# Designs tried in a protein design chat: VHH binders against Protein FAM237B (FAM237B). Part 1

No score or structure here was measured in a lab: all are predicted.

Target 1, 88 residues: Protein FAM237B (FAM237B), of Homo sapiens (Human) (a0a1b0gvd1)
Amino acid sequence: DFEFQKGVLASISPGITKDIDLQCWKACSLTLIDLKELKIEHNVDAFWNFMLFLQKSQRPGHYNVFLNIAQDFWDMYVDCLLSRSHGM
Below, numbering starts at 1 at the first letter of every chain, in headers, positions and changes, except where a header shows other numbers; Kabat numbers aren't used for antibody chains.
F, E and O are the ipSAE of ESMFold2-Fast, ESMFold2 and OpenDDE, as the mean of both directions, binder to target and target to binder. V2 is 0.75 times the mean of E and O plus 0.25 times the DockQ between their complexes.
[cut] marks letters that were taken out.
The coordinates of atoms that the task and the answers printed are left out; those that the model quotes come from them. Centres of patches stay.

## First folded at step 1 (VHH)

Design e1 (framework vhh_8emy_2)
Fold by ESMFold2-Fast, scan of step 1:
Structure e1 (fold): chain B 88 residues (1-88), chain A 124 residues (1-124)
Amino acid sequence: as target 1 above (88 residues)
Amino acid sequence: QVQLQESGGGLVQPGSSLRLSCAASGFTFSSYAMHWVRQAPGKGPEWVSSISSSGSTINYATSVKGRFSISRDNPSKTLYLQMNSLRPEDSAVYYCARDEYDFWSGYYEPFDYRGQGTQVTVSS
């Protein structure tokens, strides 16, 4: 659950904001999208709207791939945030 | 140019195992989710399994779950499908496929690039 993961991040470090961490966002890539060439948002709402968009895909087989891409990105993003929580 | 080449198919008896390989070139393999898709004669393509770019997220079709295992080796640009406990209904041409999504246009074309396929025949 992406919303649940957002809650977990907030509990791990008081310094972790609900807003998208711009450095971690830039460092990550979605499997089929190069984020370095995209305009990105500072606000976590853009990320959640993207997740909701992927979740609403109703095409057989396609939906599972979108969910996999979204989960892979979230795992990478979380790992980046955790690395930053130690002031490294 | 994007190239995908499958290998490892063959004729085996029910209950046997096979390992399929897919060699990728012409793109950054580690940046793409990958699929295994199969097609039996006279039928449309059936999705079998998918794996995320990092390998951390894996999904299987219900018909193969518990028997098949997908994996990837990003340094060698190779995708694998380990098939155990093969059944006659697994007989098909197996394709590996790159999954491409254009986020900003909303266009999605899974299987946009696929190989020539490798034939798997399970028969007694």
Scores: ipSAE 0.000, ipTM 0.126, lowest interface PAE 12.9, mean pLDDT 65

Design e10 (framework vhh_8emy_2)
Fold by ESMFold2-Fast, scan of step 1:
Structure e10 (fold): chain B 88 residues (1-88), chain A 122 residues (1-122)
Amino acid sequence: as target 1 above (88 residues)
Amino acid sequence: QVQLQESGGGLVQPGSSLRLSCAASGFTFSSYAMHWVRQAPGKGPEWVSSISSSGSTINYATSVKGRFSISRDNPSKTLYLQMNSLRPEDSAVYYCATDLWSEYFETGYDYRGQGTQVTVSS
């Protein structure tokens, strides 16, 4: 459950969720869903629930797909953060 | 299927002790860190304690440190929380949770059980 997990993280460090650049997060989620032709709702919750689905499957193929998507997402997210940090 | 089942909650008086258990199935229990999380009525979830896959690394929230003790039994695939010196503010539903996500997503709480109710009152 995404809301539950988000709440747990916030209880550990109030800054954890605040430090996520929501614009970059949403842009990356939308791009990855489009690239993978998943046609899921293009928002943070939809992407998170999809990642939970892949993880829960724990099939060899599904787990590898999950890892590839996770790495691609993180690379794109970091690139977005860097482009924003170089602005005013 | 990944499954976590908590038990051991109840109604107790302040100063009492309870031991919670969490039975795990559907994954390689000994390979993953385990966590206890609680949620009181009308409040958000609060992290309570974590234990590494081997049991060698243990951490506690400041609110429970010195009173609670987390442990695990990998052969029986069971996680425990020993709660001593219980206080009214410890009243909550207690969940066990695990981190089955890649290190690229540092969630720690992807799977949780149904929860077990702990009520500390007169």
Scores: ipSAE 0.000, ipTM 0.404, lowest interface PAE 10.3, mean pLDDT 67

Design e2 (from e1 with R98K E100S Y101G D102E F103W W104L S105Y G106F Y107E Y108G E109S P110E; framework vhh_8emy_2)
Fold by ESMFold2-Fast, scan of step 1:
Structure e2 (fold): chain B 88 residues (1-88), chain A 124 residues (1-124)
Amino acid sequence: as target 1 above (88 residues)
Amino acid sequence: QVQLQESGGGLVQPGSSLRLSCAASGFTFSSYAMHWVRQAPGKGPEWVSSISSSGSTINYATSVKGRFSISRDNPSKTLYLQMNSLRPEDSAVYYCAKDSGEWLYFEGSEFDYRGQGTQVTVSS
């Protein structure tokens, strides 16, 4: 669904620019398995740089990959916040 | 300076196996996806295989799937291509290539740098 993916993207982009959001993600070990399942390197900074590359790429298909990964990233980030396993 | 040096090529008979190696220097090897590309005489370059920085994501061209295996050893900064059940149509110069900073390879992605290549000839 395009409207759903657009909403997810809009929700992620403002929040992820906050340093504290990225620190929360890094502190949550439970989401690390999901990063491996997405076949992304287990390094949050590298993941973020890759996402910026995909978002700004003019190559066909890269933006669709960005939207799919952004959806999974949002789900993992929300789970991290709700689980409180990282000491929230 | 970024440097990539391929080795392991040679002349072999159909059905044989070869293992290619690529020694990398001049960049943080563990931070970049790596690729194997080949070029047969008189043809353009053909993408063969890709591996993510960690080794978790691996992709193969349809023509080599099930016969070739890509791997990497980040501590030694070396990329490998294990080639099994070689066919005459696999004859080419094989190049390793450094990705442009992309962590997940897609078909048609561009490379920052490639090595000098190693010749593989499959013939009787």
Scores: ipSAE 0.000, ipTM 0.106, lowest interface PAE 13.5, mean pLDDT 65

Design e3 (from e1 with D99G F103Y W104V S105W Y107S; framework vhh_8emy_2)
Fold by ESMFold2-Fast, scan of step 1:
Structure e3 (fold): chain B 88 residues (1-88), chain A 124 residues (1-124)
Amino acid sequence: as target 1 above (88 residues)
Amino acid sequence: QVQLQESGGGLVQPGSSLRLSCAASGFTFSSYAMHWVRQAPGKGPEWVSSISSSGSTINYATSVKGRFSISRDNPSKTLYLQMNSLRPEDSAVYYCARGEYDYVWGSYEPFDYRGQGTQVTVSS
């Protein structure tokens, strides 16, 4: 169920639709765990639960961490879509 | 001691440009990612842009992408934000911030220190 995960990105990418590429979504989520050296379980649910935690946190800096990772996710996800669509 | 000192803010009309500077001292500037964050009155902080320690990786918030350009000069220990096509909604105090990894939370923390800020006001 990706509705919750899509909702987390709404402020950054309000244009995200239900027509998501599941392979790209999963691959990018897991890649970001490694790239950002997050110390969480290596799965898609853990990644998006962590993102929700950061978004809801009022601790200084946590929202900036959220924005940084969410922006990187969106850029990687779009790149993945373009490569898989043979689109350029 | 880490110190970050912003400058370059001011009052400008919509459509104009401003260049913000951040002078860093008290740490090895070339070893840290740097960020610009802004805060409008009565609102929480909004991340604007990030640049890696080498300058090779740059990211922007969607609201400023295509209008703002972040850059750094490691020899002079200075971070820059070139702001073009300014809009009233860009009015805020702009802070430069140093990035750091937050081990306690298991996350990449984009700022652990920030400067005192420089005020940008865009109005007619």
Scores: ipSAE 0.000, ipTM 0.109, lowest interface PAE 15.0, mean pLDDT 75

Design e4 (framework vhh_8emy_2)
Fold by ESMFold2-Fast, scan of step 1:
Structure e4 (fold): chain B 88 residues (1-88), chain A 123 residues (1-123)
Amino acid sequence: as target 1 above (88 residues)
Amino acid sequence: QVQLQESGGGLVQPGSSLRLSCAASGFTFSSYAMHWVRQAPGKGPEWVSSISSSGSTINYATSVKGRFSISRDNPSKTLYLQMNSLRPEDSAVYYCATSPEELWDYLFGSDYRGQGTQVTVSS
């Protein structure tokens, strides 16, 4: 099991994709990435690999893109999880 | 037109080494970062490593860090991936990409982007 925390998205490995809630994944909307248009709404491995690339990239702007996507994704994903499992 | 040709793959035993090459043409190689991506049968694409245009900045996926080494030779317009201590989990078709847009295409599979080079690690 993995327990997610705000701010630890940067350390998440692609292997965690097995623990992701697919219903909440589908509910997410990312400002900089349209998962449906990119055809990766069900390709969680590709998404995590892209996030790791952006996080580790030294190119100007890549880390900022990572932070913006991570923040948007995390806030929506956590909100979804809490709405489905609160009080459990 | 960007042209990339991967080579150097093969069938090896666990613990072996291989060096992959990517020959580039059709663009100013020395001006662009380069990337390695792999895809195993039945799995999504996985980013492996990236190197800046000058070669001074290098990044690796956690799964390959300490075992793989990316390098480039701008005069010969060639990208390399030295793979050491190979594991069965490294078996995949390996692709190189020249731009964030091309890396995006490989990772998110908009279309087939060439043959790549097959690496099979089996005992």
Scores: ipSAE 0.000, ipTM 0.129, lowest interface PAE 12.3, mean pLDDT 67

Design e5 (from e1 with R98K E100L Y101E D102Y S105G G106S Y107D Y108E E109Y P110Y; framework vhh_8emy_2)
Fold by ESMFold2-Fast, scan of step 1:
Structure e5 (fold): chain B 88 residues (1-88), chain A 124 residues (1-124)
Amino acid sequence: as target 1 above (88 residues)
Amino acid sequence: QVQLQESGGGLVQPGSSLRLSCAASGFTFSSYAMHWVRQAPGKGPEWVSSISSSGSTINYATSVKGRFSISRDNPSKTLYLQMNSLRPEDSAVYYCAKDLEYFWGSDEYYFDYRGQGTQVTVSS
């Protein structure tokens, strides 16, 4: 599912999988992820690489929760990008 | 340049204790969450423990919960892992890792960084 979702983003705009739309990232992060203790903004590729690392670390219960959060984040992020492309 | 240096590993008997240390440099240590990860020979890496930048949020892998304790000292830029009641299955190279980062307006992405690791061997 990770590669499929990255493929969807790449079909919309070249480079989206490499760069963050900061406004959409922040909106999604505030909704799905508590950033109160964080000082740094994370990029999409770093987030997906961390999810893959957790999978390979054989923590299936913890990984499943993170996988669901990642999938929700991608859906909201893509929706935000599409809204900004066609919103006005 | 981010640098992490682990120490404190060794050869111990089952039931023993060890304290691992990680000296950090090249970044604002107090601004990042930190992690301990281990890798046994022939196996993939296994996440062990995490601690938030302030130290207020701590998490452990089920396999080490109740035996290991993570802590940090922001003034000295050092991360610790206190390992009690060690078992043969805890034998691995232990790494500390910095949490992920991206700087807006930068051409670079900052990923997990880990040091050279410290070997822990639990054997009778």
Scores: ipSAE 0.000, ipTM 0.111, lowest interface PAE 16.0, mean pLDDT 66

Design e6 (from e1, 13 letters changed; framework vhh_8emy_2)
Fold by ESMFold2-Fast, scan of step 1:
Structure e6 (fold): chain B 88 residues (1-88), chain A 124 residues (1-124)
Amino acid sequence: as target 1 above (88 residues)
Amino acid sequence: QVQLQESGGGLVQPGSSLRLSCAASGFTFSSYAMHWVRQAPGKGPEWVSSISSSGSTINYATSVKGRFSISRDNPSKTLYLQMNSLRPEDSAVYYCARELGYEDWFLSDAFDIRGQGTQVTVSS
């Protein structure tokens, strides 16, 4: 139930969102997942969930700042996936 | 079958204490961080608390900090939420949830399994 889980993420405390933010960044940096292998809907959901975490952690209630951060992160995330290292 | 089952809810008066339990089955409980989430009638869900797989890292929502305590017993595969100084605004269905592995957060929702919930009502 995606709507329920989005609501949970929107309510999450700054402390836990900070941990999740760090781990999402680590996952991106170490990922062997190719963006081309994912359906666009999955990528949008993953991006939205992570952006809710960043918004809550960095600037709760400042949605205009959040949108700029979201765009910057999306560019970095896509670049990370496309530049992934060789698989073994 | 992977399952989470909450229990311990009930009707209590303001200022009372209540302990919720969540029994896990079908997976290696000690390998996952766990969460408590609640949802009041007509409102969206609210994250309440989390505990790491080892129990070394614990976090609370600001609204419950100092009143609630999360703990786990890995041998018995059980998660607990001790609720003290209960307030009417704590009335909700309480769910336990298994956290996805950290690498999965960027591809999926925050939880890969959730229980059916236990009702807590705080009323005078």
Scores: ipSAE 0.000, ipTM 0.315, lowest interface PAE 12.5, mean pLDDT 64

Design e7 (from e1 with R98K E100Y Y101S D102S F103G S105Y G106E Y107E Y108L E109D P110Y; framework vhh_8emy_2)
Fold by ESMFold2-Fast, scan of step 1:
Structure e7 (fold): chain B 88 residues (1-88), chain A 124 residues (1-124)
Amino acid sequence: as target 1 above (88 residues)
Amino acid sequence: QVQLQESGGGLVQPGSSLRLSCAASGFTFSSYAMHWVRQAPGKGPEWVSSISSSGSTINYATSVKGRFSISRDNPSKTLYLQMNSLRPEDSAVYYCAKDYSSGWYEELDYFDYRGQGTQVTVSS
């Protein structure tokens, strides 16, 4: 559940500086999509809405690919935040 | 700038109830999920509850599930936490937090603890 994940992130957010957050977002976006060039805000709802839009506009066979990309990006991003903010 | 103003804390006996409020300004309140986070002396911050932008999705930490209720009023830009059956371990400063967001070209608009927090003390 995405809302649950937001809640978990909120519990660690005091340990996440804007520098850590930006570094993690940039590292992950450069690896997957280069989200900076797409000018996507660092906002989880905006990111998921964008990925859902891509999923809906694709042929049925492409849905899993977009879901995997979205989940991989989120997992990498959260892992980066946790590793740098709390050393876990 | 984002502003969050918490209120409603106090000193109460175990088993009592309190209702916390958070007045928000400086952003489109109805577009963001909101959270309650607490921090007890000598402990790290603990996530308490979350509510989606529309109010349709609500989550609670296991420690407060069944006792606390989160709600929001988008027209008044206010977040609430109804706390029932309070326990000494609920004693903490309570903060409301905006789900974070940022423009790619500017500094992150991190809103954790932008408010002063509101102190809740549960003791006999």
Scores: ipSAE 0.000, ipTM 0.111, lowest interface PAE 14.2, mean pLDDT 69

Design e8 (framework vhh_8emy_2; at its last look DockQ between E and O 0.05; V2 from the best seeds 0.00; counts 0 for: pae E 9.8 > 2, placed apart)
Fold by ESMFold2, look of step 2:
Structure e8 (fold): chain B 88 residues (1-88), chain A 123 residues (1-123)
Amino acid sequence: as target 1 above (88 residues)
Amino acid sequence: QVQLQESGGGLVQPGSSLRLSCAASGFTFSSYAMHWVRQAPGKGPEWVSSISSSGSTINYATSVKGRFSISRDNPSKTLYLQMNSLRPEDSAVYYCARDFYGSEELWYGMDVRGQGTQVTVSS
């Protein structure tokens, strides 16, 4: 569910839940699975289930890993949005 | 194959500075967040610091905040730890590690591969 995906990042970036570009969201999610070599199914829901798992985990270090991946996602997503924008 | 090699440790006086390096190979270094962890004799491992893949997000353990500085150079595939105002309590073997999921490791979420570099702070 796309709403839970937005919820994962909204907890650390409150403005993100509005005006989501679905193409950039999907592309960045799938790209991070490849770049990070995550041991999960290659689809958007799997990526965000993994992110939620890290966010909610009580094991040492998992939240820190979540923060690192979330920052990389946000940076990549913003770059994607800028690449799709038009000048003026 | 994935390799991490730590260097720059040594025997120093309290109040000294050291700069640790971690050379990475066998993986896409720029795609991974990295950590420094340390282990003193007879103690469990202790997380020290982390840095995101781009370098934009940095965290420190409370025990080293304000004295240590983590950095990375993605083109040279190298991770650094600048350690200032060293104390005897900082004596440990220091390891670099990459983010990791899906392994039962002592460090959970971190992949420790090297032999480490010994830091000894002795008065």
Scores: ipSAE 0.005, ipTM 0.201, lowest interface PAE 9.8, mean pLDDT 79
Fold by OpenDDE, look of step 2:
Structure e8 (fold): chain B 88 residues (1-88), chain A 123 residues (1-123)
Amino acid sequence: as target 1 above (88 residues)
Amino acid sequence: QVQLQESGGGLVQPGSSLRLSCAASGFTFSSYAMHWVRQAPGKGPEWVSSISSSGSTINYATSVKGRFSISRDNPSKTLYLQMNSLRPEDSAVYYCARDFYGSEELWYGMDVRGQGTQVTVSS
């Protein structure tokens, strides 16, 4: 559910819900699973289920992890967009 | 000793229902949020659902939302997962887990889980 995924990240950056590049979105999601060594299934849905888990957790530490990963996702996603638009 | 024990799994046909249970002991069950997590053969683990200590806050993975229902009974220290409209892709070992953050051994940031109960959905 792509719309759900956008909703999860929209709490951090509302602008992300506009004109999403699916290729960058998927690539960044999967890359972060590896970079952060997340103990989850290696697919986009699993990543965002994990993000939802962290976001809704009652543990303050989980929310901090959510914010960190969300920020990394955003930075990576923007870089992906820029790279594609410039042909790099 | 802190312990969780899952039960209620089995072999069922698509569209069927199952009710999983998790018996907790060795800790103050009512003080912890609890989770269900599942893992299919050859796949990584997948978070399924969570419920706060009081039961007032509930969340579901997108893949199970509308079909699964998490609940808890604090006096009996039991966690439940009602699974309706089961699909083959729901087949996995299901674990209940206690909410925690701060250990390298954590799974989804959960420090304690049971041995799991097998759920197989097949026609």
Scores: ipSAE 0.057, ipTM 0.480, lowest interface PAE 3.3, mean pLDDT 85
Fold by ESMFold2-Fast, scan of step 1:
Structure e8 (fold): chain B 88 residues (1-88), chain A 123 residues (1-123)
Amino acid sequence: as target 1 above (88 residues)
Amino acid sequence: QVQLQESGGGLVQPGSSLRLSCAASGFTFSSYAMHWVRQAPGKGPEWVSSISSSGSTINYATSVKGRFSISRDNPSKTLYLQMNSLRPEDSAVYYCARDFYGSEELWYGMDVRGQGTQVTVSS
């Protein structure tokens, strides 16, 4: 359930509810391949839908490349969100 | 097919302990990071804890750090949450959830969750 997933994401970093954190997005994009080539919107819903799409991909080579890009992005993005939690 | 089944919830007094279990079936449990998530009535879901596929990386929400311990047993395909020093604010339905596919990665995403087990902490 995508709505449940959005709620979980919001609980990890206070203040994020439906849109990607712009500061974290900028930090991540400085070291990554341009995600515009992957047709990802700058919002949490589009990112979750893209990740779910990768999980269902039937093209191993293409899937691995995009999964690695998404994995690097997600790791940096979540790390940024966690660093912004109150008390740090 | 793919299933997660939680158990171990109940009604307990403040300061008590409970151990929750999550039995996984229909997929290669050892290939996925796992999460515990809770949801109190009328509130959104709250992430509680995460564990990587091998168990080497573990993270906790600030609200439960030092009181809860997550663990897993890959041979038995079971995820655990040991909950100590329970507080009324810990009352919620507790769900185990499977993260996105990836060895040793914590995506903080969920593609499958169980039906939940109710924990009520009340005097």
Scores: ipSAE 0.335, ipTM 0.784, lowest interface PAE 1.7, mean pLDDT 73
ESMFold2 (binder alone), look of step 2: mean pLDDT 82; pTM 0.832

Design e9 (from e1, 13 letters changed; framework vhh_8emy_2)
Fold by ESMFold2-Fast, scan of step 1:
Structure e9 (fold): chain B 88 residues (1-88), chain A 124 residues (1-124)
Amino acid sequence: as target 1 above (88 residues)
Amino acid sequence: QVQLQESGGGLVQPGSSLRLSCAASGFTFSSYAMHWVRQAPGKGPEWVSSISSSGSTINYATSVKGRFSISRDNPSKTLYLQMNSLRPEDSAVYYCAKGWDLEYYDSSGLFDYRGQGTQVTVSS
């Protein structure tokens, strides 16, 4: 189940969710070189599937690439969310 | 036919231990990474732990690190999850899952097959 899998990935990286903020997603994806090169900077589902691929990959270094992208994306995404958050 | 059968779940008190087992068949177990994932009632699924095909690389979710231990026995085609210092928030259905063969990966997720699950309930 694709929704189940997306939930699993979200649990690996706190701050990343399957129901991501589209404005913050677009801002972050436009600055990520790997996403731009892969032509997935505007495709949320392709990003989640790519992250899952890297996470479970048996190739040397793929898990490190996953961790680096996840941390970089999480930092930028959370910063964007915080800058747009306003209490009532 | 790929088959994964979890066992070892049950009702336990907080602070107790349980060992979950997953019996695998229908594929070359020693060639694939294996995972444990869980889902509590009313919550989304959560990744728990992963182990490489050889057992040399192991990862844990922050919520279980230091309490849970994943292992595998390739000759017996069995995956294990030793759960210590159980908390009420560990109550969930636990699923074992088989990692993808890269040749057949279709970008659909972390694993290409999961079992039916085993229920763990931690309550007083």
Scores: ipSAE 0.082, ipTM 0.579, lowest interface PAE 5.2, mean pLDDT 73

Design g1 (framework vhh_8ghr_2; at its last look DockQ between E and O 0.03; V2 from the best seeds 0.00; counts 0 for: pae E 11.8 > 2, unsure alone 60.2 < 65, placed apart)
Fold by ESMFold2, look of step 11:
Structure g1 (fold): chain B 88 residues (1-88), chain A 124 residues (1-124)
Amino acid sequence: as target 1 above (88 residues)
Amino acid sequence: EVQLVESGGGLVQPGGSLRLSCAASGFTFSDYSYIGWVRRAPGKGEELVARISSSGGSTSYADSVKGRFTISADISKNTAYLQMNSLRVEDTAVYYCARDYWEFLSGDEYFDYWGQGTLVTVSS
């Protein structure tokens, strides 16, 4: 659920628009599973369920991890968008 | 609401045995990857003594208790157990059951929910 996924990221990316690039979104989600060595199912929904878990956790360390992963996701996603837009 | 309730603590002589229980509610063991037992003696830090995957397929132990303690889980009762054998005075501590989801980051544990603890006293 893409609307759920956008909602999870809203705390650090409030400017998310209807024009989300699904290829970049999926690629960055899956890449972070590998890069951060997350022990979750290798699919986009699993990644964002994990992000929601971290965001809602009562443990302060989990929220800090959420913020770090969310920032890494946003940085990679923006880079992905820029690399795909060079043809204008 | 997630709750973890420990029981089975008490006074025991060196060389004795105790079995601790951790009854969980508000989640099932199969929903998260690990349950851990952490102990804390007065004036000392926390030590993770044992952990088990929610499915019961993977266990690990601290070197200080390896070979003496056995962790297990009964999924049908949503309960984890710590069998403590050959107890020593230095095992005296409050033992906490805790839920662990930190396996996604290599090398680190973060327990997001803790029980109230059960006191184990080993004394002659």
Scores: ipSAE 0.000, ipTM 0.151, lowest interface PAE 11.8, mean pLDDT 77
Fold by OpenDDE, look of step 11:
Structure g1 (fold): chain B 88 residues (1-88), chain A 124 residues (1-124)
Amino acid sequence: as target 1 above (88 residues)
Amino acid sequence: EVQLVESGGGLVQPGGSLRLSCAASGFTFSDYSYIGWVRRAPGKGEELVARISSSGGSTSYADSVKGRFTISADISKNTAYLQMNSLRVEDTAVYYCARDYWEFLSGDEYFDYWGQGTLVTVSS
């Protein structure tokens, strides 16, 4: 559910209002599973379920991990956009 | 202390070439999303000319410079470059190097540090 995935980020980043490139979104989600060595199923839904888990967790440190991964995702996502959509 | 220092500007004839350099210190390129070149022409506003990602995987150019300008970076030197070919009179501007990143929490793009700028004058 892409709307769910967007909601995970939109809840803390209201500035994400532009159209989402689904291919970049998916690619970055999967890539981060590997880069962060996340112990989850290697699919987009699993990634964002994990992100939601971290976001809502009451365990100390989880929210900071969420923010860290979220920022990395965003950096990667924007990089993907720039690689696909030329122009400034 | 974060510092960006541009160099390589000067006077050149139309059709000529220049190569700008942006030496960064006080931080590492890979710690941030992008390095960009922004220019300000006389009487005009700022224009983002080119951007390169810290990953080295992506470059982007303003339509006005596509095919003529090339942005690159040497991570080992913490230096970004702007190769400017086929220069035109309208490329005359002060060229600034800027550290660029996207803040996730706000969803905004920021240029938080800028160099002093280097003047590029294209004139016959």
Scores: ipSAE 0.031, ipTM 0.357, lowest interface PAE 3.4, mean pLDDT 88
Fold by ESMFold2-Fast, scan of step 1:
Order: C-alpha cells, then sequence, then structure tokens
Structure g1 (fold): chain B 88 residues (1-88), chain A 124 residues (1-124)
C-alpha cells in the first residue's frame, strides 16, 4: 500500500513529492504529532519514510494506535492533494 | 533529565546466562523510537547485538547472538532487557544500552543517548 500511495502521489504532481502542502497539512491536522518534535520540516519524503518506519514497528499480529492514526492522516492528506491537483 | 542506566553485568562461566536491564528516565518509550544493545569487546569494534521498538513491537538481532539472546521491554516500568543465554567467551564485552534515533530527513539511524555501560565477562 505505501508503494501504491507513493505512485498515486507522484501522478498528482512531481513537485508536491518534495514538500508537505501546508494548506492540506493544516486542514488534516494531527494533534498527536508535532512536526518539530518529529523533525519533519515540510518534507513529504521525510513523512513517507516515517510512515514506513511506523509500519515496520508494528507488533506481529498487532498494530499500534499511532500507526493507524498516522495512516488515517495520510489518507486525508492525499485526498486534499488530489482536490488541489485539479485546481479545486 | 534523560538517562539510561544499565545493570545486571558480571562474571559468568561459558554456557551460563545473564539478564541485563536498561532503565529509562526523562522520556517515555514510544513507537517511533528504538532501544538497542551495543557491545564493545576488548580490542574489537562496536556491534549492535539487539534492538527493540520502545513499545515492544519489532525486534532484530545480530547473527552472532540470534537464538541465544532475547530483547524485551516492560513499558509500565520504562525498562528494556537483554536475556543472554548460552554465553560464550566471545560475548565478553562492555554492553551499552542506547536509544536509537531515526533521523527522518536523512533516513539514517543514530544513537542519541547512551548508558554508562556494564561489563560482561565470560570465563572459567
Amino acid sequence: as target 1 above (88 residues)
Amino acid sequence: EVQLVESGGGLVQPGGSLRLSCAASGFTFSDYSYIGWVRRAPGKGEELVARISSSGGSTSYADSVKGRFTISADISKNTAYLQMNSLRVEDTAVYYCARDYWEFLSGDEYFDYWGQGTLVTVSS
């Protein structure tokens, strides 16, 4: 799923893969994540790598709550990017 | 303040067992940080022997200790453990508990906090 979502993001706009869209990030705010604390400085690649790290940190047969919240946030963020890629 | 404190080192005969503890203070274990055990043998380089996500999710081991060592964490006690079984003379080293820090922008892994180290001597 992460590789598929990465492909979808690349199809939206190549330029967007380099930066976190601040408007979409703010609209999808995740109050449990502080970007400064995570050192994610408006960088989509950094957030993507963080998502991969969280996926690999899951307990066998179980999932951590933070990973699920981060996945939900990413899905909403991608939906926002899709809307904006169409000039919406 | 942030600290990692090791305990449980000592002298043991070949084939014996030891359990090392790493008590963390000043921070709480989380899904986006790892605790690792790094050893340095006399005259040898550093080796990461075991690693666990702070929440206890995922573990990894060096080939040299796989099947003999087990890493675990007690989240309620904010403490990580290294159970060492079937010890060999080659396991003689100073063992350090360290917090793995994953640098998100570079994708690199660093140890940003270290314990004082505890000596493990395996000899007859």
Scores: ipSAE 0.000, ipTM 0.136, lowest interface PAE 11.7, mean pLDDT 66
ESMFold2 (binder alone), look of step 11: mean pLDDT 75; pTM 0.757

